VHH binders against B box and SPRY domain-containing protein (Bspry). Designs and how they scored, part 5

Target 1, 197 residues: B box and SPRY domain-containing protein (Bspry), of Mus musculus (Mouse) (q80yw5r259to455)
Amino acid sequence: SPLLTQLWAASVLGSLSGVEEVLIDERTVSPLLHLSEDRRTLTFIAKKSKVCSDEPERFDHWPNALAATAFQTGLHAWIVNVKHSCAYKVGVASDQLPRKGSGNDCRLGHNAFSWVFSRYDQEFCFSHNGYHEPLPLLRCPAQLGMLLDLQAGELVFYEPASGTVLHIHRASFPQVLFPVFAVADQLISIVRGPLAT

## First folded at step 1 (VHH)

Design c01 (framework vhh_3k1k_2)
Fold by ESMFold2-Fast, scan of step 1:
Structure c01 (fold): chain B 197 residues (1-197), chain A 124 residues (1-124)
Amino acid sequence: as target 1 above (197 residues)
Amino acid sequence: QVQLVESGGALVQPGGSLRLSCAASGFTFSSYAMRWYRQAPGKEREWVAGISSAGGSTSYEDSVKGRFTISRDDARNTVYLQMNSLKPEDTAVYYCAAEYTYDWGTEYRSYDYWGQGTQVTVSS
């Protein structure tokens, strides 16, 4: 039900005092991206100046990267600073997401293996399996929060500063999901969790 | 200076084979996806085959699947198209293209470099 989903989301946001510390898996980072030494910041680069090893885990075309931590059960929350980018995608992806290729099977939001919130300039969209739902936002979020409830089968996108829910997606998710990131302008950064040491 | 130079085009009989080559210079070849296109007389240019920037994925237009194979040699900055079981309908000028694409939400944004083409004629 939409009402029950809103009540669930409000309950989680109202009780949430911290978010998880998520780090990027350097082995997955596209050669179009630079990963910071603390593994939290992805910067889009216009020209490839470095040679990356061609590992099986690495995206070789689209500007994608995965988190190092997989989620298999429970409730998970993380926040991304998106203030400095007008072109990004953030959400979750199955471990089955192909890493190699220029096709839609590796393009976030255009396949059955990824669920993402995206921004392109002033346009916002939720995308999954080639279906794109425009999101009419009044202001560009500086930070974007994600809540993944694997028991309920819900992925929530919210604005942490206001506590406003931007989108809720319900699905029968695969057993293993990773936070997933793409950036095609400037940079995005994973926010340090309040419980991190 | 960016250059793409195709070679290998020839006149062959139906059922024959050809290998096309495209030599690239002036850009970081390994960062670009490579594609082959063709243009037959009186028709628009059509996509034929593609290979990802790292070479891990290939794609083909339906009419050439099983007959054509695209490959790349990043050490030599070269992409190849192996064409087998050629048909008269394959007669065209073949072009290679280098694509650097960005994912802009629901759109593709690309930078493309093109070669001058090489003529393939399949006739008796």
Scores: ipSAE 0.019, ipTM 0.187, lowest interface PAE 6.5, mean pLDDT 81

Design c02 (framework vhh_3k1k_2)
Fold by ESMFold2-Fast, scan of step 1:
Structure c02 (fold): chain B 197 residues (1-197), chain A 125 residues (1-125)
Amino acid sequence: as target 1 above (197 residues)
Amino acid sequence: QVQLVESGGALVQPGGSLRLSCAASGFTFSSYAMRWYRQAPGKEREWVAGISGSGGSTSYEDSVKGRFTISRDDARNTVYLQMNSLKPEDTAVYYCARVTYEFDSSGTEYRFDYWGQGTQVTVSS
C-alpha cells in the first residue's frame, strides 16, 4: 500500500548512517556542461560550441551526464545539492540509455531507460517513459536525496535535512543502473560522502 | 508559481514617452533572460526588446532601436521598457515574458515563454 511504502522508506532513511560517494563519469559529460576537477559539480554552459572527444559514452546533444558507479544489486543512497539550479534532472538511468542524438530516447524522463525527478523553475515532476507526474512541493529542496533498492524495486526521492519523502517509484529494475544528471541552469553538485545522519 | 505583472500602460500623444514595468515573482529572476513583446489588434505577437540574465546584453527590433530601452533591476525582480518618441504604430498590448528553451525529438530548439497579462499602450492625438 502507499502508506506501508512510505513507512518502510522512512524506516530505511532513519536507519541510514551515511550515503555513498558518487563521482561523475567525465567520458559521458555533454559538451553543454562543464565538469569540475573533483568530478562532483556540473555547470550548465549556455548555448556554446564546445569541442569534446566523440567517445561512444558521451552525450552529444542533451545536457546529461552519468555517474561512474554502476548499481546492479542492493541498497544505494546519494545526495545532490540542487540549491543553485532552477532547471535540473536527477535520478537513475539504464546502461542501455542511448548517448547520441537529439531524440526522446536520450532525453531524461522521455524513454524507458531513465527515471528522474525534475525541476523547471517552480514546477516539480517525476518522469519516466514520457509519463510526467507533477509533484506539489511546498518548498524548493536545497538538497535532493535518492535511495535505490534494487531488490525491492523502489526508487525514493527525499529531502535529507527534514527526512521528508518527496516521491517513491516502484518498478522492476532488471538492468544495470547509473545515477544520472542533467542541468539546464547554473550548477548542481554531488554531496561528498559519507554524510552523518 | 511563476508570475509576471506588467504596469505603466496609458494613452499618450505622438512623440510622448512612457515607462513600462514588469514585476516578476516565483523564480530566480537574475538567472533568466527577459523580453518585451507587443500585439496590435488583428496581428500576431511580435518581439520588441530583450535583455540577458547575465551581463546585461540587450537587443531590439529594428523599428524601436534608438527609441526604446530595456533594463532590469535584479534586486527588485523587475524589468523595464522605456519608450520614447512614441508613434501611433506603437499602439498595442505590451507583454513581459520569461524566456526558456527546450529541444524536441528532432533536436529542434524551441521556446517556452511564461507571459504576463499585458498592459495597453495607446498612442493617439
Scores: ipSAE 0.009, ipTM 0.163, lowest interface PAE 9.0, mean pLDDT 79

Design c03 (framework vhh_3k1k_2)
Fold by ESMFold2-Fast, scan of step 1:
Structure c03 (fold): chain B 197 residues (1-197), chain A 124 residues (1-124)
Amino acid sequence: as target 1 above (197 residues)
Amino acid sequence: QVQLVESGGALVQPGGSLRLSCAASGFTFSDYSMRWYRQAPGKEREWVAGISSSGDSTSYEDSVKGRFTISRDDARNTVYLQMNSLKPEDTAVYYCAKDLGYTEWGSYDYFDYWGQGTQVTVSS
């Protein structure tokens, strides 16, 4: 039930003492983005790099990037610092997400292969397959946490500082999922947690 | 059509100050976050500073924090970069950039979001 799901998620978040450190896969990074040397920070540069190689795994239009680690089972948690950006998308994507093209197939939240929390200026949404659910947030989160339970089929977005659950999405997820990122203003950074390797 | 015109670049001595301006046209300026980038010869383009559409949030690359200040004047469709305590390492062409926003993702030629640049040279 929805109520039990909310209570379960709150209980898990209340007991969470650490999160995984996720690293970005440099081969997937859009030419509109600069990836830091430690592979944690994505900066929006707005101009396509002429020296960017055209690997099959690289996004060539939208300012997207994938994590290097794929999730297939279990419980996973990670946190992104979004304080410096007014335009971003964070969540998960299937390994089937197309990398090439300007269409909705590669646009996070506009296809069957991505599930994202998004910010555009003062507006917040959860988006999947072209369905956009506005989220009535009273303040802009400085950090955004994600909790993915592949066995239960739940993706939770929360604010780590307050412990507030912002959104819960339930689905029968594809076999392989990656943390996914898009930034169209300034930068976002993956936060190092107590469980970082 | 979107246009960004940078100005204010000059030759200055170390410790000097400059104020760069970027005049924007062809879009609703107040709806977009604005950024400054720089590129030194033989190096990749580096993000320098950013300001939100409301002007309430600013961010800076670590090497310029405390020395540079980004601001905007929406009545004049202009974004500024005040540069103080300039160092030789700040020598670069400085570029103004508009973000793509969600409404513009995939709608424009991304090269059109960069201005022509303005040269800043810090030397004796």
Scores: ipSAE 0.014, ipTM 0.192, lowest interface PAE 7.9, mean pLDDT 80

Design c04 (framework vhh_3k1k_2)
Fold by ESMFold2-Fast, scan of step 1:
Structure c04 (fold): chain B 197 residues (1-197), chain A 125 residues (1-125)
Amino acid sequence: as target 1 above (197 residues)
Amino acid sequence: QVQLVESGGALVQPGGSLRLSCAASGFPFSSYSMRWYRQAPGKEREWVAGISSAGDRTSYEDSVKGRFTISRDDARNTVYLQMNSLKPEDTAVYYCATREYYDFTSGYTTDFDYWGQGTQVTVSS
């Protein structure tokens, strides 16, 4: 059902000149994931069969990856195509998110450093710091939009095709945030947005 | 914290029946698929059964099909394994497991699984 908050969020999104070009940081990509040459598509390759360099930035256990762009101030928007995956997480993470280990401190949504929308099978949740809020969605979104307002302290998840707001999280965010991704089935892709000129 | 606590393990005669329970806490249980595994002494951990988050789909290892039934009660955050026509070969520690990712039909284990402590089932004459 339409809510004033949903209409407000849609109007704010509609007033943006375009979504940002977000690219994956290859140095962070888990050995469970294949990154495409254009750095926009992450494919889950199951068990750790790929050999990757052990860089400090790289996740070595969970199927995670970070964007190359850090957000410190202002309003930011990006879109991810999730049509081909039944198991994914998308959202934002602090620069303090640990990269090494199998613990919850590296697991998106299970620590104080990540805020994610997740899907597995037919179920959807928003997760932060081990708190998981089920989201009642009538259908599986083909694309997920994210809007991060660092001044207002809001992270909005929405469906671009319908303009429907799926979830709004309000918080005092850390100084530096990165778009963050996890995929454990098939693939997800960052959507190329039009440039405003 | 995710916690899984198995119970119901016992000594049973061949041909007998037993129901195992797994009480879950610390995660949105109704949104998670659940699986049962077992491990006999000196053997690898073996997948036994799985149930989807919605409870409408189940999957079983071939040796237990027709004998074991997995079910769930989301109001009680509990998954069950009903074991009928038990055989000595079913003797093992039985583990409840869940994963963030959809994979209730897979026998493969990963570092992404959450495990209980296990409950011992012994089938002997």
Scores: ipSAE 0.013, ipTM 0.230, lowest interface PAE 7.2, mean pLDDT 81

Design c05 (framework vhh_3k1k_2)
Fold by ESMFold2-Fast, scan of step 1:
Structure c05 (fold): chain B 197 residues (1-197), chain A 124 residues (1-124)
Amino acid sequence: as target 1 above (197 residues)
Amino acid sequence: QVQLVESGGALVQPGGSLRLSCAASGFTFSSYAMRWYRQAPGKEREWVAGISGSGGSTSYEDSVKGRFTISRDDARNTVYLQMNSLKPEDTAVYYCAAGTEWYDSSGDYRLDYWGQGTQVTVSS
């Protein structure tokens, strides 16, 4: 039942006491993006940095970046502040996602290696492998939560303030997934998790 | 029918200011990102500035950042480009555009509609 699933998911989210510590992997950051010193904020700068090193891990065309932490098993949750951007993508990507080139194989949501929630102006979509599902949101989220359950095979997008589930995607995910980010307007930032011990 | 009509282009001295307007009709203006582009003689059309449908986000080409300001008035279906500290290099025909494709780095949406342009000349 879709309604019962929504109520169940909201109950689980309501029980969540915090979010996981997630930081951006600076080696992956596109030259179109500036990464803050705390590795939580990605700012779209619209021009490729000449100083940016050409590493195998680094995206060279699309304004993408990966988290430094890989998820292989279990339940993971993280939150992104998206209030300041009208053009972004957030979700998860396989370690097999290509880093080089301008084609769809590196474009989040247009390949078999990425699963993303996107905003472009007033349009919201969930995208995977070239399949794009419009999401008719009544309210623009200031923060987006992601909940990844690798045992159940579920990726949930939700609004943390209200606990409202925005989208649930069910799939048999690859063994290694990374939070993935793209920004084509202003900035997005990862909400702080618990203090490191 | 969808229409975009630019106005405000003129001849100005270096260091001068101009405000360009683009009046839109035939679509739900508040649902679309609006952009300004320019094209100088013998050059490709380049993106100048963009504003989200909500009006909450703006972005600019590096060479105009701090000098140009994009804004919108959804009640009047109009987008504006305030241009300050104009340079001879800013001489071009300025076009407004509406659609879901706002910046080519993302590549997710296509630019749907264009105006006819308005000429800006910066000369001594």
Scores: ipSAE 0.014, ipTM 0.214, lowest interface PAE 7.9, mean pLDDT 80

Design c06 (framework vhh_3k1k_2)
Fold by ESMFold2-Fast, scan of step 1:
Structure c06 (fold): chain B 197 residues (1-197), chain A 124 residues (1-124)
Amino acid sequence: as target 1 above (197 residues)
Amino acid sequence: QVQLVESGGALVQPGGSLRLSCAASGFTFSNYAMRWYRQAPGKEREWVAGISWSGGSTSYEDSVKGRFTISRDDARNTVYLQMNSLKPEDTAVYYCAKSEYGDFLTGESYFDYWGQGTQVTVSS
């Protein structure tokens, strides 16, 4: 039931003592993005650097990046500050996600290997494998939390400050998943530790 | 009611320049990203250029990069497409779109609002 799933998710979020610290894998960072020295902030720079190496792990077209941490089992939670961007995607991706090319195979939300929450201006959407579900949010989140339960097969998007669940996706996930990020306006940052208000 | 009105299309010679305009009404223009698409006869619509709501980010299809420039004037509720070094393969009807959903880097749109289009012909 959708209601029972919402109640369960709210209960689990209420039990969390904190969230994991996640860092970006610099080898994956698109040449359209600048990664900060602390490996937590991705800034959209719109021009490809000729100095950027063409490693197998690196996205070469879309403004994507992966976290360095892989999730294979258990319950995982992380938070992203999205206040400064009107165009971003955050969620999880399989290790099978292609890194090279301009096609939908590498475009987050348009392939079988990625599950993302996206903002484009004032519109919000959950996307997976070319299926796009509009999310009629009453307010723009300044921070976006993600909770991945690999045992239950659930990916939850929530607002950390209020504890409000924004979206729940249920699926049989692949064995290896990474937090995944894309930014096409300004910047987004991975939050370190618990929120202080 | 969302309305988009494109203008500026014309017949130009290869190597020429042209500026398209799109006048927007019925929504708070400064809050939305805007995109240009084109469609040649017998072909699918393709994305050409995009500009974020703030104007801080722009993106282009590879074949037009370096030749086309998208810009916006929020005081006039207008988005522009400056086209330089025009080629015969740029011949198409050009459409302005307000993105309700989608990704301005991808050329794919979901729930976009489209204008009527303006014809650009590049021929000798």
Scores: ipSAE 0.015, ipTM 0.283, lowest interface PAE 6.2, mean pLDDT 81

Design c07 (framework vhh_3k1k_2)
Fold by ESMFold2-Fast, scan of step 1:
Structure c07 (fold): chain B 197 residues (1-197), chain A 124 residues (1-124)
Amino acid sequence: as target 1 above (197 residues)
Amino acid sequence: QVQLVESGGALVQPGGSLRLSCAASGFTVSSNYMRWYRQAPGKEREWVAGIYSSGGSTSYEDSVKGRFTISRDDARNTVYLQMNSLKPEDTAVYYCARDTTPYEYWSGRYMDVWGQGTQVTVSS
């Protein structure tokens, strides 16, 4: 059945006519991260800035950031360039995700409020609520696509270049979700959309 | 004691080659993410290349891709940077570093170890 699921998901992705433009919410960006002027690139700097405004929205320990746009209904797609990082997490998070502290409640994939694809070195996982499912990837993806269907309750991770579905997670998602990002090596960038050929 | 010692820096003509060595003591390079950085006078230190603990996967800054190769010798506990087709813009002090940052952010521990650097000068 996994093969049939992959074929079905590929059909859905094949019907998709474009990806959304997603921008990072600068108020949420961890002091361990630098956000580019176009609000698409997060660079890990490893040294906390002393000049940091302490908004309630801002992550203060883990190298996390949220997108500025919330998803509440419908079908949403976005792509992240991950070519230059060997340590990152990308996916979605509930508006209930805590922003302050060093505990697992703020650590992406270790709480009930975040669903992420992660890379550490050559190991890939899907993580939610402390459950980590290893993903046997034959090649390191240069870009990661995400497709969120809030009506169907599906989050799909795929490789845009090959059209390969990497993982599908099905759940009854919270009413409000944000694309979420963490990077602990080099940088990741949201791909400019829409892409036309 | 945990330490990194770089060597191999020299004056080279444009288009030439150099191999830098980074000898580690007090820890094992094959168990850690190892990086090379460089710093030109008056500039910030920039990342050049990395080699990861599992499988020896490598990554490079765009300006050095195809010209530089990072490798390791587990028996000698040493990391190398082979630099080919050197350009004047490659002139800098090159530093070796141990990075446990991915481990820290996924397992709760962080440590950075830096070497003293080795000078590379590319000039006619």
Scores: ipSAE 0.017, ipTM 0.256, lowest interface PAE 6.0, mean pLDDT 82

Design c08 (framework vhh_3k1k_2)
Fold by ESMFold2-Fast, scan of step 1:
Structure c08 (fold): chain B 197 residues (1-197), chain A 123 residues (1-123)
Amino acid sequence: as target 1 above (197 residues)
Amino acid sequence: QVQLVESGGALVQPGGSLRLSCAASGFTFSSYAMRWYRQAPGKEREWVAGISSAGGSTSYEDSVKGRFTISRDDARNTVYLQMNSLKPEDTAVYYCAAPSYEDLFRSDSYDYWGQGTQVTVSS
């Protein structure tokens, strides 16, 4: 239930010594995005201005990027600062997510390989495999937390500042998942982990 | 047809001030977030500042916080960048951008960009 899940999320967050140190995998970064030197900030640059390497891992159309950390088992938590963007997608993706092409198979939320929370200006949505669930949020989150429990089969989106659960998705996830990101306005940043005491 | 026309770029001394303007046409300006980017020779284009469609939210790159102010005048379809305490490192071509986030997430279209306006900060 929603209440039990909120209590569960609060208990889990209270027992963690901090959020995970998650960094972007530079090899996957779309040419529409700029990655900062600390590998935490993705900035939307709109135009493919770089003549750079074309690795098999790199997204060549959609403004996507993957984290360098793969999750295969256990409980994982990370936080993204989304205050500076009105258009983004964050969540998890299977290592089987195609990297090349303009089709829905590479478009986060439109294929069997990605599960994302998205924002387009004032509209919020959870998307997976072409199923889109509008989320009626009272305010825009400045930070978005994700909690992935691979044993329980739960992906939780929450607001760290308030501890409010925004959405829970339950599924049998593939064994190898990566935090995934898309930015189509300004920037998003991965919050440093572990949390400084 | 969407058009963005930047103006206001000039040569200024370190510590000086400059205001850039971007005149927009061909779309419903008030419905779009607007952004400023800059690009120095041999470097990639970097984000500088952004303002939401409602004008209630502004954001800045860390090196310009406290020095630059983005604002908009929806009645005139114009976005501004007020630049104070300019440094030599601020030397770049400044670009105005209107995000095409709907189109970018459903097609391979890019943002609409202006031609840029040159800002040079030198003694």
Scores: ipSAE 0.018, ipTM 0.225, lowest interface PAE 6.4, mean pLDDT 80

Design c09 (framework vhh_3k1k_2)
Fold by ESMFold2-Fast, scan of step 1:
Structure c09 (fold): chain B 197 residues (1-197), chain A 124 residues (1-124)
Amino acid sequence: as target 1 above (197 residues)
Amino acid sequence: QVQLVESGGALVQPGGSLRLSCAASGFTFSSYAMRWYRQAPGKEREWVAGISGSGGSTSYEDSVKGRFTISRDDARNTVYLQMNSLKPEDTAVYYCAADEGSLEWFSDRYFDYWGQGTQVTVSS
């Protein structure tokens, strides 16, 4: 597919500004989530963990986390393994996304600061600013790819295994965007760079 | 068929109080989280308050925290929004919504049910 061709060409040639290593920013991780030592896996836990510091960057209610890498220009791509979760959100968020509180201003897909693909059981949707577009997926994806083109103003969700585009959202994005994650069942993991298989 | 019917909207003066009700039918009310949203002219619809299916958890948008209280009566299939210390900026159409998920954690089923809304106007 043209989308996968762009991603693999970036990896091989280094000619695209995208395809960077994405790791989770541990300072942002909700008390409802456990972050692995390699900073790639978020696991939903049944009990709020004790947090030594209430940092301004940390989500304190919703089970959210941000990537450590900010995207400001160019083409960026990353892949998330979602095989083990039936409740998650993945996409991008503005640096202006509030971190504190239980309101929709901190809930991914329910505010002007986040754009996410979500799964809840067998239902899939794209969500932004309280608008939820159902996606007619017949099978649960094991991996989700995201391609963010900041020059074109395009966020693409796709299935890497099949090359199938699941959703394209076009918008004038804010200057600074971060990959964003939420997990409310089991775990999700950021896939390391390009995989051989 | 799912139905949500809001009532209680009125014209009130600043500092006044109002109680909104939302009567639900067509689903197992006690299994659903209930929410209140509002929309002022020219603005996007925004979340106001939420209550879990068990009633054990409530949450509020920061601008209404301490002034509004959400509650439910499962025997009557009704959710309420008690609005105190009303301000002109609270003027909006208020909507009731229901979804099956937990509001404390992760619940954004696209399948939210919406009522017709009830108009609240705060003006002298």
Scores: ipSAE 0.015, ipTM 0.158, lowest interface PAE 7.3, mean pLDDT 79

